# Designs tried in a protein design chat: VH-VL binders against NAD kinase (nadK). Part 151

Target 1, 268 residues: NAD kinase (nadK), of Syntrophomonas wolfei subsp. wolfei (q0aze0)
Amino acid sequence: MKIILVNNRFKENTEKKAQEIAGQLSALNVEVIIDNGLDEPYAGTVDFIMVLGGDGTMLRAARRYGQRAIPVLGVNMGTVGFLSNIEINELAEYLPLILREEYSLEARMMLEVAVFQQQSLLTRVFCLNELLLRSNSPRMLSFALEISGQKLEPYRGDGLIVSTTTGSTAYSLSAGGPIADPQLDAFIVTPVASHIINKRPLVVSPEREISLHLLEEREAIIGIDGQIKMDFGAENRVLIKRAPHPLLMVNLKAKPFFTSIDRSLQRQ
Key: E = the ipSAE of ESMFold2; O = the ipSAE of OpenDDE; V2 = 0.75 times the mean of E and O plus 0.25 times the DockQ between their complexes.

## First folded at step 11 (VH-VL)

Design Y8 (framework fv_oberotatug; at its last look DockQ between E and O 0.01; V2 from the best seeds 0.00; counts 0 for: pae E 16.8 > 2, placed apart)
Fold by OpenDDE, look of step 11:
Structure Y8 (fold): chain C 268 residues (1-268), chain A 125 residues (1-125), chain B 107 residues (1-107)
Amino acid sequence: as target 1 above (268 residues)
Amino acid sequence: EVQLVESGGGLVKPGGSLRLSCAASGFTFSNAWMSWVRQAPGKGLEWVGRIKSKIDGGTTDYAAPVQGRFTISRDDSKNTLYLQMNSLKTEDTAVYYCTTHPRYSGYYFLAFDIWGQGTLVTVSS
Amino acid sequence: DVQMTQSPSSLSASVGDRVTITCRASQSISRYLSWYQQRPGKAPNLLIYKASNLESGVPSRFSGSGSGTDFTLTISTLQPEDFATYYCQQSYDRPWTFGQGTKVEIK
């Protein structure tokens, strides 16, 4: 068995724990790759991904490895979030199940985000939570939203979020978006400080495609999961669709979403 | 010992209805995702449908050939899985197997590790 | 839907022979591939899960390999009880689909 341990090199506690766990796994004849974000994603085949840390680390792991259909386990290390399944102190208990590959998997839809310069692809990324289009100035943006070729009325505001149902409890929520069942596949399109006060979030079928572009010569940014940032101008287009592969989240411990959501939200 | 026992098979005319049952024992039935798999005489295996555990929503998914005609349900208090078959066709003639994976459940599962003995459904005029 | 194609559809072999069965998926299914054995008049039995994991109680003469689209079931030394039909099955995407089967017959 081969396992990737994903941690954050900027968090010393997670690095130390990753080394400890790596040692333990090695002692059990498990091959371990540690990914602290310093290097490129490991290109070889692996059987399991263990994410040590909070939601941010999970989001990074999802972007790096989510397209490979590899089970991903979130191991919380004292943070509050929605994407961890077990606590670090529980790992020893569940390790035998992991090694025997006796665990359940929950598929979480991801976004495929493609950013274009005219007709040229600049970048393509998969992400678990959301794409954000936001003004890079105190001024509002004017931008066009198209859903499966249907042109909506121009948006005016600070920006727009296109989120997965997983991401519904992230930035979309802060912007007034609905909380969605993670077992549901859908886009959530949430305006950010819209000039039109009654502009409502949209719940969109995952079978549709969403496109955005600016209607004015202003500087904006594209944000991915709050971690990737890129400049976005009038010459750019962004296309969002359902990723071809979901993230396979390991479910070792039952964590009912609706019974725990209030607790989680109160702590944020 | 984990065991699945199908019942309810028999002869039925086209357009008729039949309800199959699967009695489960030896594992926590309520936590298990369950499936039906069928096999026409002398043919291969065909997945019919799945029902999730209650905790995972208890929702069902079906193969296209049976969509709209077959209904999978469960009674956790009785450790029983059901397959309601309506508008039966001659092509539905098969041995129907109840299957599970008692070790785990989820959107992805590794395999059907437990099978019943099967019950024969014959649709003929 | 993911189509699973087994090769060959049937083969004749003798006790002691090495038998190899291939399963090909129409698209990548990672390692979410299982192998089943079905003896005449019996329900299928799980042999291999996740491409290469031997199910508990299954003899070590059975082995599985492969990832992506191409998979192989190998019986190193065929035994009398191994004459049966073998099926591959993908659990990567719904609907879950099986190969058409490979019948291993006595030569």
Scores: ipSAE 0.021, ipTM 0.542, lowest interface PAE 6.3, mean pLDDT 90
Fold by ESMFold2, look of step 11:
Structure Y8 (fold): chain C 268 residues (1-268), chain A 125 residues (1-125), chain B 107 residues (1-107)
Amino acid sequence: as target 1 above (268 residues)
Amino acid sequence: EVQLVESGGGLVKPGGSLRLSCAASGFTFSNAWMSWVRQAPGKGLEWVGRIKSKIDGGTTDYAAPVQGRFTISRDDSKNTLYLQMNSLKTEDTAVYYCTTHPRYSGYYFLAFDIWGQGTLVTVSS
Amino acid sequence: DVQMTQSPSSLSASVGDRVTITCRASQSISRYLSWYQQRPGKAPNLLIYKASNLESGVPSRFSGSGSGTDFTLTISTLQPEDFATYYCQQSYDRPWTFGQGTKVEIK
């Protein structure tokens, strides 16, 4: 059995704890690959991914490994967020179940994001929470949103968020978007500081394709999961689709989403 | 240390063929987009063509003067870029450089950050 | 095709001088312009990308500015190793084209 252990080397104690867990797994004849964010993602096949940390570390793991259809377990090492399933002090209790593959899976939709310069593909990335288009100056953006080739009336404001339902409790929420059940597949399109008062957040079928481009020259950025930033200008466009594979999140312990919303949001 | 080394240049008659190689080291060649740029003696720089990484589609693009005569290929197992030049003309006389395209802020910026030292191709009777 | 025109084609300068070189594109290229230095007998090397960003390892006396069609490379205090030919290059539209070059010579 081969496991990737994902941690954040810059967060206090996660590197030390990752080495401890790797030792425990090795003693059980489990091959462990540690991914602390410094190297290229491990390219070989693995059976399981264990994420040590909070929602941010899970977001990185999802971007790196989410399209491989491998079970991913979130192990919280601090304040509980939305993406962890068990606490670090519970890992020993659940480790036998992990090794025997006695757990269920929950699928979480991901976005496939392609950024172009003119007709040239510049990059393709996957994300779990959201794409953010925003101004990189005091000036507002004027931009076009197209949904499956249908041009909406132009947007004017600070930007736009295209999120998954999992991302509905992240930046989209702060911008006025709804909290969505993460078991649903949908895009949530949320304007950021729109000057057009009747522009409402949109909930869009996951079969649609979403395209964004600027209508005038301005300095803008594309943000991915709040962790990757890319320059975006009038020469660029971005195409957003449902990713081919969802993130397969491991469930070892019941974690009721709706009764925990307020507590989870306050702790973030 | 990062290095690109061209080879295979030489003297060839018009209508002839020549194959250039570019050996890469010190970076992950298989993930890189690569180009050829040429410079006629005493003159300026001219982009010849580009090949994308295989993961990004492996497609090629060429400048008009060489379209249909030149072919760019890569062998990721050998960390080597190739330029096959057919139907050579005297106007193809130049130093040929292999180069990489940089990746900034998660996307490719279509400039040339790493250059080899070049190999001279002379096309004359 | 986007044509890139540099001015001047050559200049003579002394160590310590402030040198400016301009580059004009035949159409707007936003900030998709790069600058290269080529010393005699050597390969070019990248100095500036995205009009104004200094490539790693390039001395801070080099700077770039501009957007749209008009761009400038500035060397604030010319050094002996800066006597070279300088090229601009647009990365907005294929084919990616270079200016004709500006030769900076010792006076």
Scores: ipSAE 0.000, ipTM 0.441, lowest interface PAE 16.8, mean pLDDT 87
ESMFold2 (binder alone), look of step 11: mean pLDDT 92; pTM 0.945

Design Y9 (framework fv_oberotatug; at its last look DockQ between E and O 0.64; V2 from the best seeds 0.00; counts 0 for: pae E 5.7 > 2)
Fold by OpenDDE, look of step 11:
Structure Y9 (fold): chain C 268 residues (1-268), chain A 125 residues (1-125), chain B 107 residues (1-107)
Amino acid sequence: as target 1 above (268 residues)
Amino acid sequence: EVQLVESGGGLVKPGGSLRLSCAASGFTFSNAWMSWVRQAPGKGLEWVGRIKSKIDGGTTDYAAPVQGRFTISRDDSKNTLYLQMNSLKTEDTAVYYCTTHPRYSGSYFLAFDIWGQGTLVTVSS
Amino acid sequence: DVQMTQSPSSLSASVGDRVTITCRASQSISRYLSWYQQRPGKAPNLLIYKASNLESGVPSRFSGSGSGTDFTLTISTLQPEDFATYYCQQSYDRPWTFGQGTKVEIK
């Protein structure tokens, strides 16, 4: 068995723990690769991905490895989040199950985000939470939203979020988007400070495609999962569709989502 | 209510074959891991084998005494679990129970939470 | 294979008694142990999972404890419906194995 441990090199606690776990796994004749973000994603075949940290680390792991159809386990290390399944202190208990592959998987839809310069593809990424288009100035953006070729009325506002249902509890929520069952596949299109008061979020079928472009020459940015940022201008287009493969999240421990979300919201 | 109903048991000669069925209701069958457990008359419980959900690979595992002779399969469209028993032996005589491990139960992967009423298989010359 | 040994094989008790059944694994199984109750002519019912977790709907008079190799099922106050055979089962490693059973009989 080969396992990737994903952690954040900037978090000493996760780095140390990753080393410890790696040692433990090695002692059990498990090959371990540690990915702390310093290098490119490990290109070799692996059987399991263990994410040590919070949601941010999971998001990074998802972007790096999500397309490879590898089970991904979130191990929380004392932070509040939605993407971890077990706590670090529970790992020892569940490790036998992991090694024996006695776990269930939950498929989470990811976004495929393609950014173009005119007709040329600049970048293509898969992400678990959302794509954000926002103004890079105090001024509102004017942008076009198309859903499966249907052109909506021009949007004016600070920006727009296209989120997965997983991402519904992330920035989309802060922007007024609905909370979605993570077991449901859908796009959530949430306006960010729309000029039209009470512009409603859209729940869109995962079978559809979403395109965005600016209607004016203005500085904007695209954000992916709150971690990747790129400049976006009038010459750029973004195409969003369902990723061809979902993230396979390991479910070792039952987590009641709706109870958890209530608890989390009460803490905010 | 979760329910499992076994059928297909009966009398068979050594070397014969028999197929058991387990009809499931009251839960999302396609997401559930399923197992067979048998109990010889007046004896204890013996795990026979398991099949995972399709999402989790649909793989099967068997106890050594039935390995190579028994096959577990499932038809999710019919909410039915099967146990194909070939090359039956007298020691295979037992009540065969269908058990479930619903995915949404989380930690229930560790135990047989729901059992059917069982179906008797008698292997005798 | 992990062997499970229950003790005793049988016991006689009266209603109201405290009953203790033990299960020993041939190797450490952490907390991957379940307890089942089987009444005569009936299918087994899950009582305890992961050594100490009470299954939903099971009376609180049932409790489980232990880790590693030694486990205990306790019935704090035996009721008439508790006369049955009890089995432990390890889920630490395949093949999953059961203890030989403990029959709780009326004294």
Scores: ipSAE 0.709, ipTM 0.878, lowest interface PAE 0.8, mean pLDDT 93
Fold by ESMFold2, look of step 11:
Structure Y9 (fold): chain C 268 residues (1-268), chain A 125 residues (1-125), chain B 107 residues (1-107)
Amino acid sequence: as target 1 above (268 residues)
Amino acid sequence: EVQLVESGGGLVKPGGSLRLSCAASGFTFSNAWMSWVRQAPGKGLEWVGRIKSKIDGGTTDYAAPVQGRFTISRDDSKNTLYLQMNSLKTEDTAVYYCTTHPRYSGSYFLAFDIWGQGTLVTVSS
Amino acid sequence: DVQMTQSPSSLSASVGDRVTITCRASQSISRYLSWYQQRPGKAPNLLIYKASNLESGVPSRFSGSGSGTDFTLTISTLQPEDFATYYCQQSYDRPWTFGQGTKVEIK
């Protein structure tokens, strides 16, 4: 069995713990690849991904490996968030189940984000929580939103969030979007500081295609999961679709979403 | 109500075949891991095999005595679990139970929580 | 395979007695142990999962304890409906194996 062990070199001493766990797994004849974010993603075949850290580390793992249909387990080392399943001090208890594949999976929708310059594809990225379009200057943006070719009235404001249901408890929530059940597949489209009173959050079928472009020459940024930034100008457009593969999250321990909402939001 | 109802048991000669069915109702069958467990007359319980839900990979596992002879399948559109038994031996004589593994918000405790009443398979000359 | 050995194989008891049944695994199974009750001619019923957790609808007179290799099912005050055969089952590793059973009979 081959496992990728994802950590964040600079947070919560996860690098030290990752080495310790890698040693324990190696003693059980498990091959371990450590991904601390410094190198390119491991390209070879892998059976399982273990994420040590909080929701941020899980977001990076999802972007790097989520399209490979590999089970991903979140192991919390601190404040319990929305994406971890077990605590680090419980890992020894659950290792037998992991090694024997005695766990269930929950599929979480991801976004596929394609950024163009005119008609040329510049980049394609995947994200678990959201895409943010925002101004990169003191001036507001004026931008167009199209949903499956249907042009909405122009937007004016600080920006727009296009989120998954998993991302509904992240930036989208702070911008006024609803909390969504992560078992649903949907886009949640949430305006950021809109000056147009009738621009409400939208919940959109995952089968739709969402397109954004600027209506005036402005400096803007596309943000992905709050961790990747790219420049965005009037020459660009972005197309957002449901990603080909969901993130396959491992469930070892019961973690009821609805009864835990208040606790998880306090800890986030 | 949650219910499992087995059918298809009967008398068969060694080397023969039977197909058992298990009709499920009252729960989301497509999310469930399902097992067959058998009990020879006057004897204890023996796990036969398990099939995972399709979302969890849809894979099957079998106990060694039945490996290669028995095949578990499921039809989620009909909420039905199947056990195809080939090359039957006299030691396969048992009551066959259809059973579920408990699921609590995506977690399994790997026990058998819901059982049917069983169907008898008799393999004799 | 993990072998499960129950003790005793049979016992006689009166209504109101405290009954204790033990189960030993051939290797450590952590807490991955369940207990079942089977009345004559009926399907088994789950009583206890993960060594000590009571299944929904099971009377509180049933309790389970143990971890590793040694496990115990206790019936604190035996009732007439408790005369049955009891099985332990490990869920640590495939094949999931059962003990040979303990028959609880009227004294």
Scores: ipSAE 0.148, ipTM 0.666, lowest interface PAE 5.7, mean pLDDT 89
ESMFold2 (binder alone), look of step 11: mean pLDDT 91; pTM 0.937

Design Z1 (from P28 with heavy chain Y32F; framework fv_bermekimab; at its last look DockQ between E and O 0.88; V2 from the best seeds 0.00; counts 0 for: pae E 3.1 > 2)
Fold by ESMFold2, look of step 11:
Order: structure tokens, then C-alpha cells, then sequence
Structure Z1 (fold): chain C 268 residues (1-268), chain A 123 residues (1-123), chain B 107 residues (1-107)
């Protein structure tokens, strides 16, 4: 069996714990690959991914591995968020179930984001929470949103968020978007400080194609899951679709979403 | 560099049809919606037809519906207008034009135009 | 079909004048309006799209304004090369439609 352990190299306790777990698994003849974010994502066949840390570490794991149909377990080592399933002190208890593949999976929609300069693809990334378009200057943006080839009235404001339902509790929420049940597949389109009076958040079918481009020369940024940043200008366009594969989140311990909302939001 | 060139204009007699072509060069033709626009001598501009970049959506002015057919061959970078049942009011210079935005099924404006080809109905 | 009414049909102006051309849509078109310039014997040239976005290479003396149904093209200081006919076009929905044109003439 081959397992990837994902940790955050900037938090020393997660790195130390990853080494301890890797040693224990190796003693059980489990091949372990540690991904601390420095190297290219492991490209070979892997049976399971274990994420040691909080929601931010899970977001990175989802971007790196989410399109590969590999079960991903969130193991909390600190503040409980929305994306962990078990605590680190429970891992030994659940390890036999992991090794025997005795767990359920919850599918979480991801975004496929393609960024262009003129007609040339600059990058294609996948994300679990959201794409953010925002101004990178004191001046507001003027930009066009298309949904499946339909132009909406131009936006004017600080920006726009296109999120998954999983991302509804992240930046989208702070910008006034709804909390969505993560079992739903949808885009949530949330304006950021819109100057246009009637711009409300939109909930959009996951089968739609979404695009964004600026209508005036301005300095802007595209942000992905709050962790990847790239410059965005009048020469750029971004295209967004539902990713071909969902993130497969491992469920070993029941975590009721609705009864935990306030606690999870306060403790992130 | 970026160029559209119309051809196929001429004098059309009653009972005949005419096929206009527009050859694109200097840009990736298949990324853009394209249009036909006409202008009768001494008159204003009239939009005639458009076709989406992948060819799946076609649109026509009411004045030409059922008589004209727009099509494109993305492998050869050619736009076509098949003109059947021509009338006197179809006499015009016909322009082909490229939409501004790549990969869009919507129109934002036509930023590159051909030189035009004259079509004359002779009764 | 969305009808576009353009006024005036012509204007006589001198170099240095401020020229204003208006365009009214028969129904709301948001901001999806383009402006074109056409000189005799030439194809039209795109000046402005999305009501106020200046096309690359177009001088800053040209500006557009308006939303909904009423739109304006302004030439802040007319130059000799600006004597031409100007057309508005709604790009809100198919079929696309042009205004009737405004001829800007010397004097």
C-alpha cells in the first residue's frame, strides 16, 4: 500500500508528526511519500492521502491530488475547521480501518480554472473553495461575466468570487454569499463591494461555463483558494467549469455539518 | 497581418443564387465569432448574420431569414454566406467582420473588417 | 428586434469643436453598445465597445457614456481625420442592429 502524507512545512509540529507517522507506517510495510509542498506532486499510483493540518493544508492537497480519484483524509492537529474528519490523537484508533479500506467517501465538487493571456493558456488549476477576481489598486474594476455564453450586465466593484458549495463558508461568506450544503453541486457567484445596485449573489448550475474579463485597463489579481495569486489585466480572460473529478473526502467519523457550523466558523 | 478578404460578389439575375466567401489570415479564425454586415449604396450599415466560433449557433437578420445561410469551415479559415432568393434590396457591399472576444458565443463588437464585396441584383 | 435611433443625422463642425452624438435603444440593452467610425470607401472601424471601453489604438479624444437605453459618443476636440460617419450598434442580443449613422462634416 502507498500513502501520501501531506503536511505544512511552515508548522514544525505537523512536519515532526508526519515523520513519526511515516516511520510507523513503514514498519508495517506501507510505502510512504511525504508531501510538504516543496516538491512536485507525486505522480505515481497512490492508494490514500492523509492530510495533517487544517483547512489550508487540505486545500493544497485538493489542488495537487483532487483530480486523481484518491481518497483524502483530513487529520486535524489544531483548530477544527470544515475539512478535517478525525483528530490526530484518534489516528491510531482508525488506522486499521484505513488499511482495510473500511470507510465511506464524500464527493466534493471542485473548480477547473483556465487563465489565458490573449488566446494563450497560461495555466490550468483546480481548486476546492473559490476563484477570486479582485482589484489590485484603489480603483474599482469594470468587468464582464458570462454564464454559458450569456452576458450579464457589467460588474463594477472590487471584484467577484466564484466558489463551490464547499467554498461557501470561506471568502464567499465574508462577501455576503450564502452558506451552502456541501452535498450540493453548484457555483456560487458573489460580488465583492459591487457598485451596481442590483448585483446579488447567484447560485448557478454546475453544468454552466463561467468566464470573466476586464472591460477597462486595471490592475487586478486572480486568487485561487486564498493560496495562489496571479496578476490579471485587460489582456487576460479566465474560464471556469466544474472539474472533471470531485475531491473524494474520507469519512471515518460522523461530523454533522449543520450542528457544527457556528463552532467551525469561529475556530477557523 | 490580421486580415479578412471577401470574394464572390457580382451581378445576380432573377432565379440565381450567389455564395460569398471570406478568407481569414493572421489570427486563429476558429477562436472568434464572425459576421456578415452589408451597406447599400449611400446607405447605413445593416447587420446580416453571425455564426459562433465553433459553428453551432447561427443568427440572421429578419430581412434575410430563410433566404441566406451562414456557415464556416474552421479547417480552411473560411466564412460563407449562401444567398438565395435575392431581391433588389439585397444590393449592397457585403463585409465580413470578426468579433472582438475569443472563445465567446456573445458579441462585444467587430474589431476587424474585410474590404467588402459588391452584390448587385439585376432584374 | 431592438431599434437604434441615432441623432443627429449629420452635424457640421470645425476642427477643435466638441462633437456629441446620441443613440437611443428601443429597449434596455444594459451597456452593450458599440460605436464605429466609417470613412468614405472604407470599412467601419471599431472605436468603443461596452458603451465606454476604448478599443486599442483609438485616440483618447473619443469617449462613450450611457447605459440602459441612452448612449453618447463624444469627440472632445475634433481633428481633421475625424470627419466621417459614425454608427452605434447594440450588441445586447441577436439580431444585432445599427443606428442610422451620423455624418460629421467640415463646417
Amino acid sequence: as target 1 above (268 residues)
Amino acid sequence: QVQLVESGGGVVQPGRSLRLSCTASGFTFSNFGVHWVRQAPGKGLEWVAAISYEGSNKYYAESVKGRFTISRDNSKNILFLQMDSLRLEDTAVYYCAKDHLWFSRSSYGMDVWGQGTLVTFSS
Amino acid sequence: DIQMTQSPSSVSASVGDRVTITCRASQGISSWLAWYQQKPGKAPKLLIYAARSLQSGVPSRFSGSGSGSDFTLTISSLQPEDFATYYCQQANSYPLTFGGGTKVEHK
Scores: ipSAE 0.515, ipTM 0.802, lowest interface PAE 3.1, mean pLDDT 90
Fold by OpenDDE, look of step 11:
Structure Z1 (fold): chain C 268 residues (1-268), chain A 123 residues (1-123), chain B 107 residues (1-107)
Amino acid sequence: as target 1 above (268 residues)
Amino acid sequence: QVQLVESGGGVVQPGRSLRLSCTASGFTFSNFGVHWVRQAPGKGLEWVAAISYEGSNKYYAESVKGRFTISRDNSKNILFLQMDSLRLEDTAVYYCAKDHLWFSRSSYGMDVWGQGTLVTFSS
Amino acid sequence: DIQMTQSPSSVSASVGDRVTITCRASQGISSWLAWYQQKPGKAPKLLIYAARSLQSGVPSRFSGSGSGSDFTLTISSLQPEDFATYYCQQANSYPLTFGGGTKVEHK
């Protein structure tokens, strides 16, 4: 068995823990690769990905490895989040199950985000939570939203979020988007401070394609999972569709999603 | 420089056929939907037909439906308009034009036009 | 089909004048309206798309407004090169349709 440990290089605690876990796994004749985000994703074949940290680390892991159909386990290290399945102190207990592959998988839809510049593909990214288009100034954006070729009313506002159901509890939620069952595949299109006060979020079939482009010469920003940022102007276009592969999240421990949401909301 | 150049216009007899061509240069032709728009002498603009960037979708004005066929060869950067069963009311300068936005099945406007080719009829 | 009614059919104006042209759609077309300028013997030129978005290279004295069914093209200060015929065009749905045109002439 070969396992990738994904941690946050900026958090010394996670690095140390990754090394400890690597040692333990090695002692069990498991090959371990540690990915702290410094280098390019490991290109070799692996059987399992263990994410040590919070939701941010999981998002990074998803972007780096999600397309490879590898089981991904979130191991929480004291942060509040929705993407971890077990706690670090539980790892020893569940390790035998991991090694025996006695776990269930939950498929989570990802986004395929393609950003174009002057008709050329600038970048293509798979992400677990969302794409954000927002103004880079105090001024509102004017942009067009197309869904499966259908032109909606021009958007005027600070921006727009296109989120997965997994991402519904992330920035989309803060922007007034609906909470979605993560077992459901769908796009959630949430306006950010729309000029139209009553502009409602849209729940869109994962079979559809979404495109965004500016209708004016203004500077905007594209954000992906809150971690990737790029400039976005009138010469750019973003196309969003369902990623061809879902993230396979390992489910070792049952987590009641809806009760967790209530708990989380009470803390906000 | 982005350019469209129409050709194939001329004098034709009613009931006959004519094939117009529009050659594109200076841009990735296959990325844009394209249109034919005509203008009768001293009259306004009339949209005639459109074809998607992939060529899979074609749209026609009612006045030409069943008589005109729009097509494209993306490998050669050429747009065509096959005009059959021509009528006197088809007399016009025919323009080809490209959509403003690339990779769109929707038109937002036509940002580049050719200079047009004239189709007239002999008595 | 969506009918586009443009008014006026002609307008006489002087250099420096504010010129306003209106276009009405027979049904709602959101903001999907384009404006074109055409000079005699020349192909049309795109001025405005999406009702109010200025095409690149078009002078700022041109502006578009409106949504739904009623739209307006405004030339804030008419210049000598602006004497031409202007057309609105709905881009909401096929078949695409143009207005009847407005000729801006010398007063």
Scores: ipSAE 0.725, ipTM 0.881, lowest interface PAE 0.9, mean pLDDT 94
ESMFold2 (binder alone), look of step 11: mean pLDDT 92; pTM 0.952

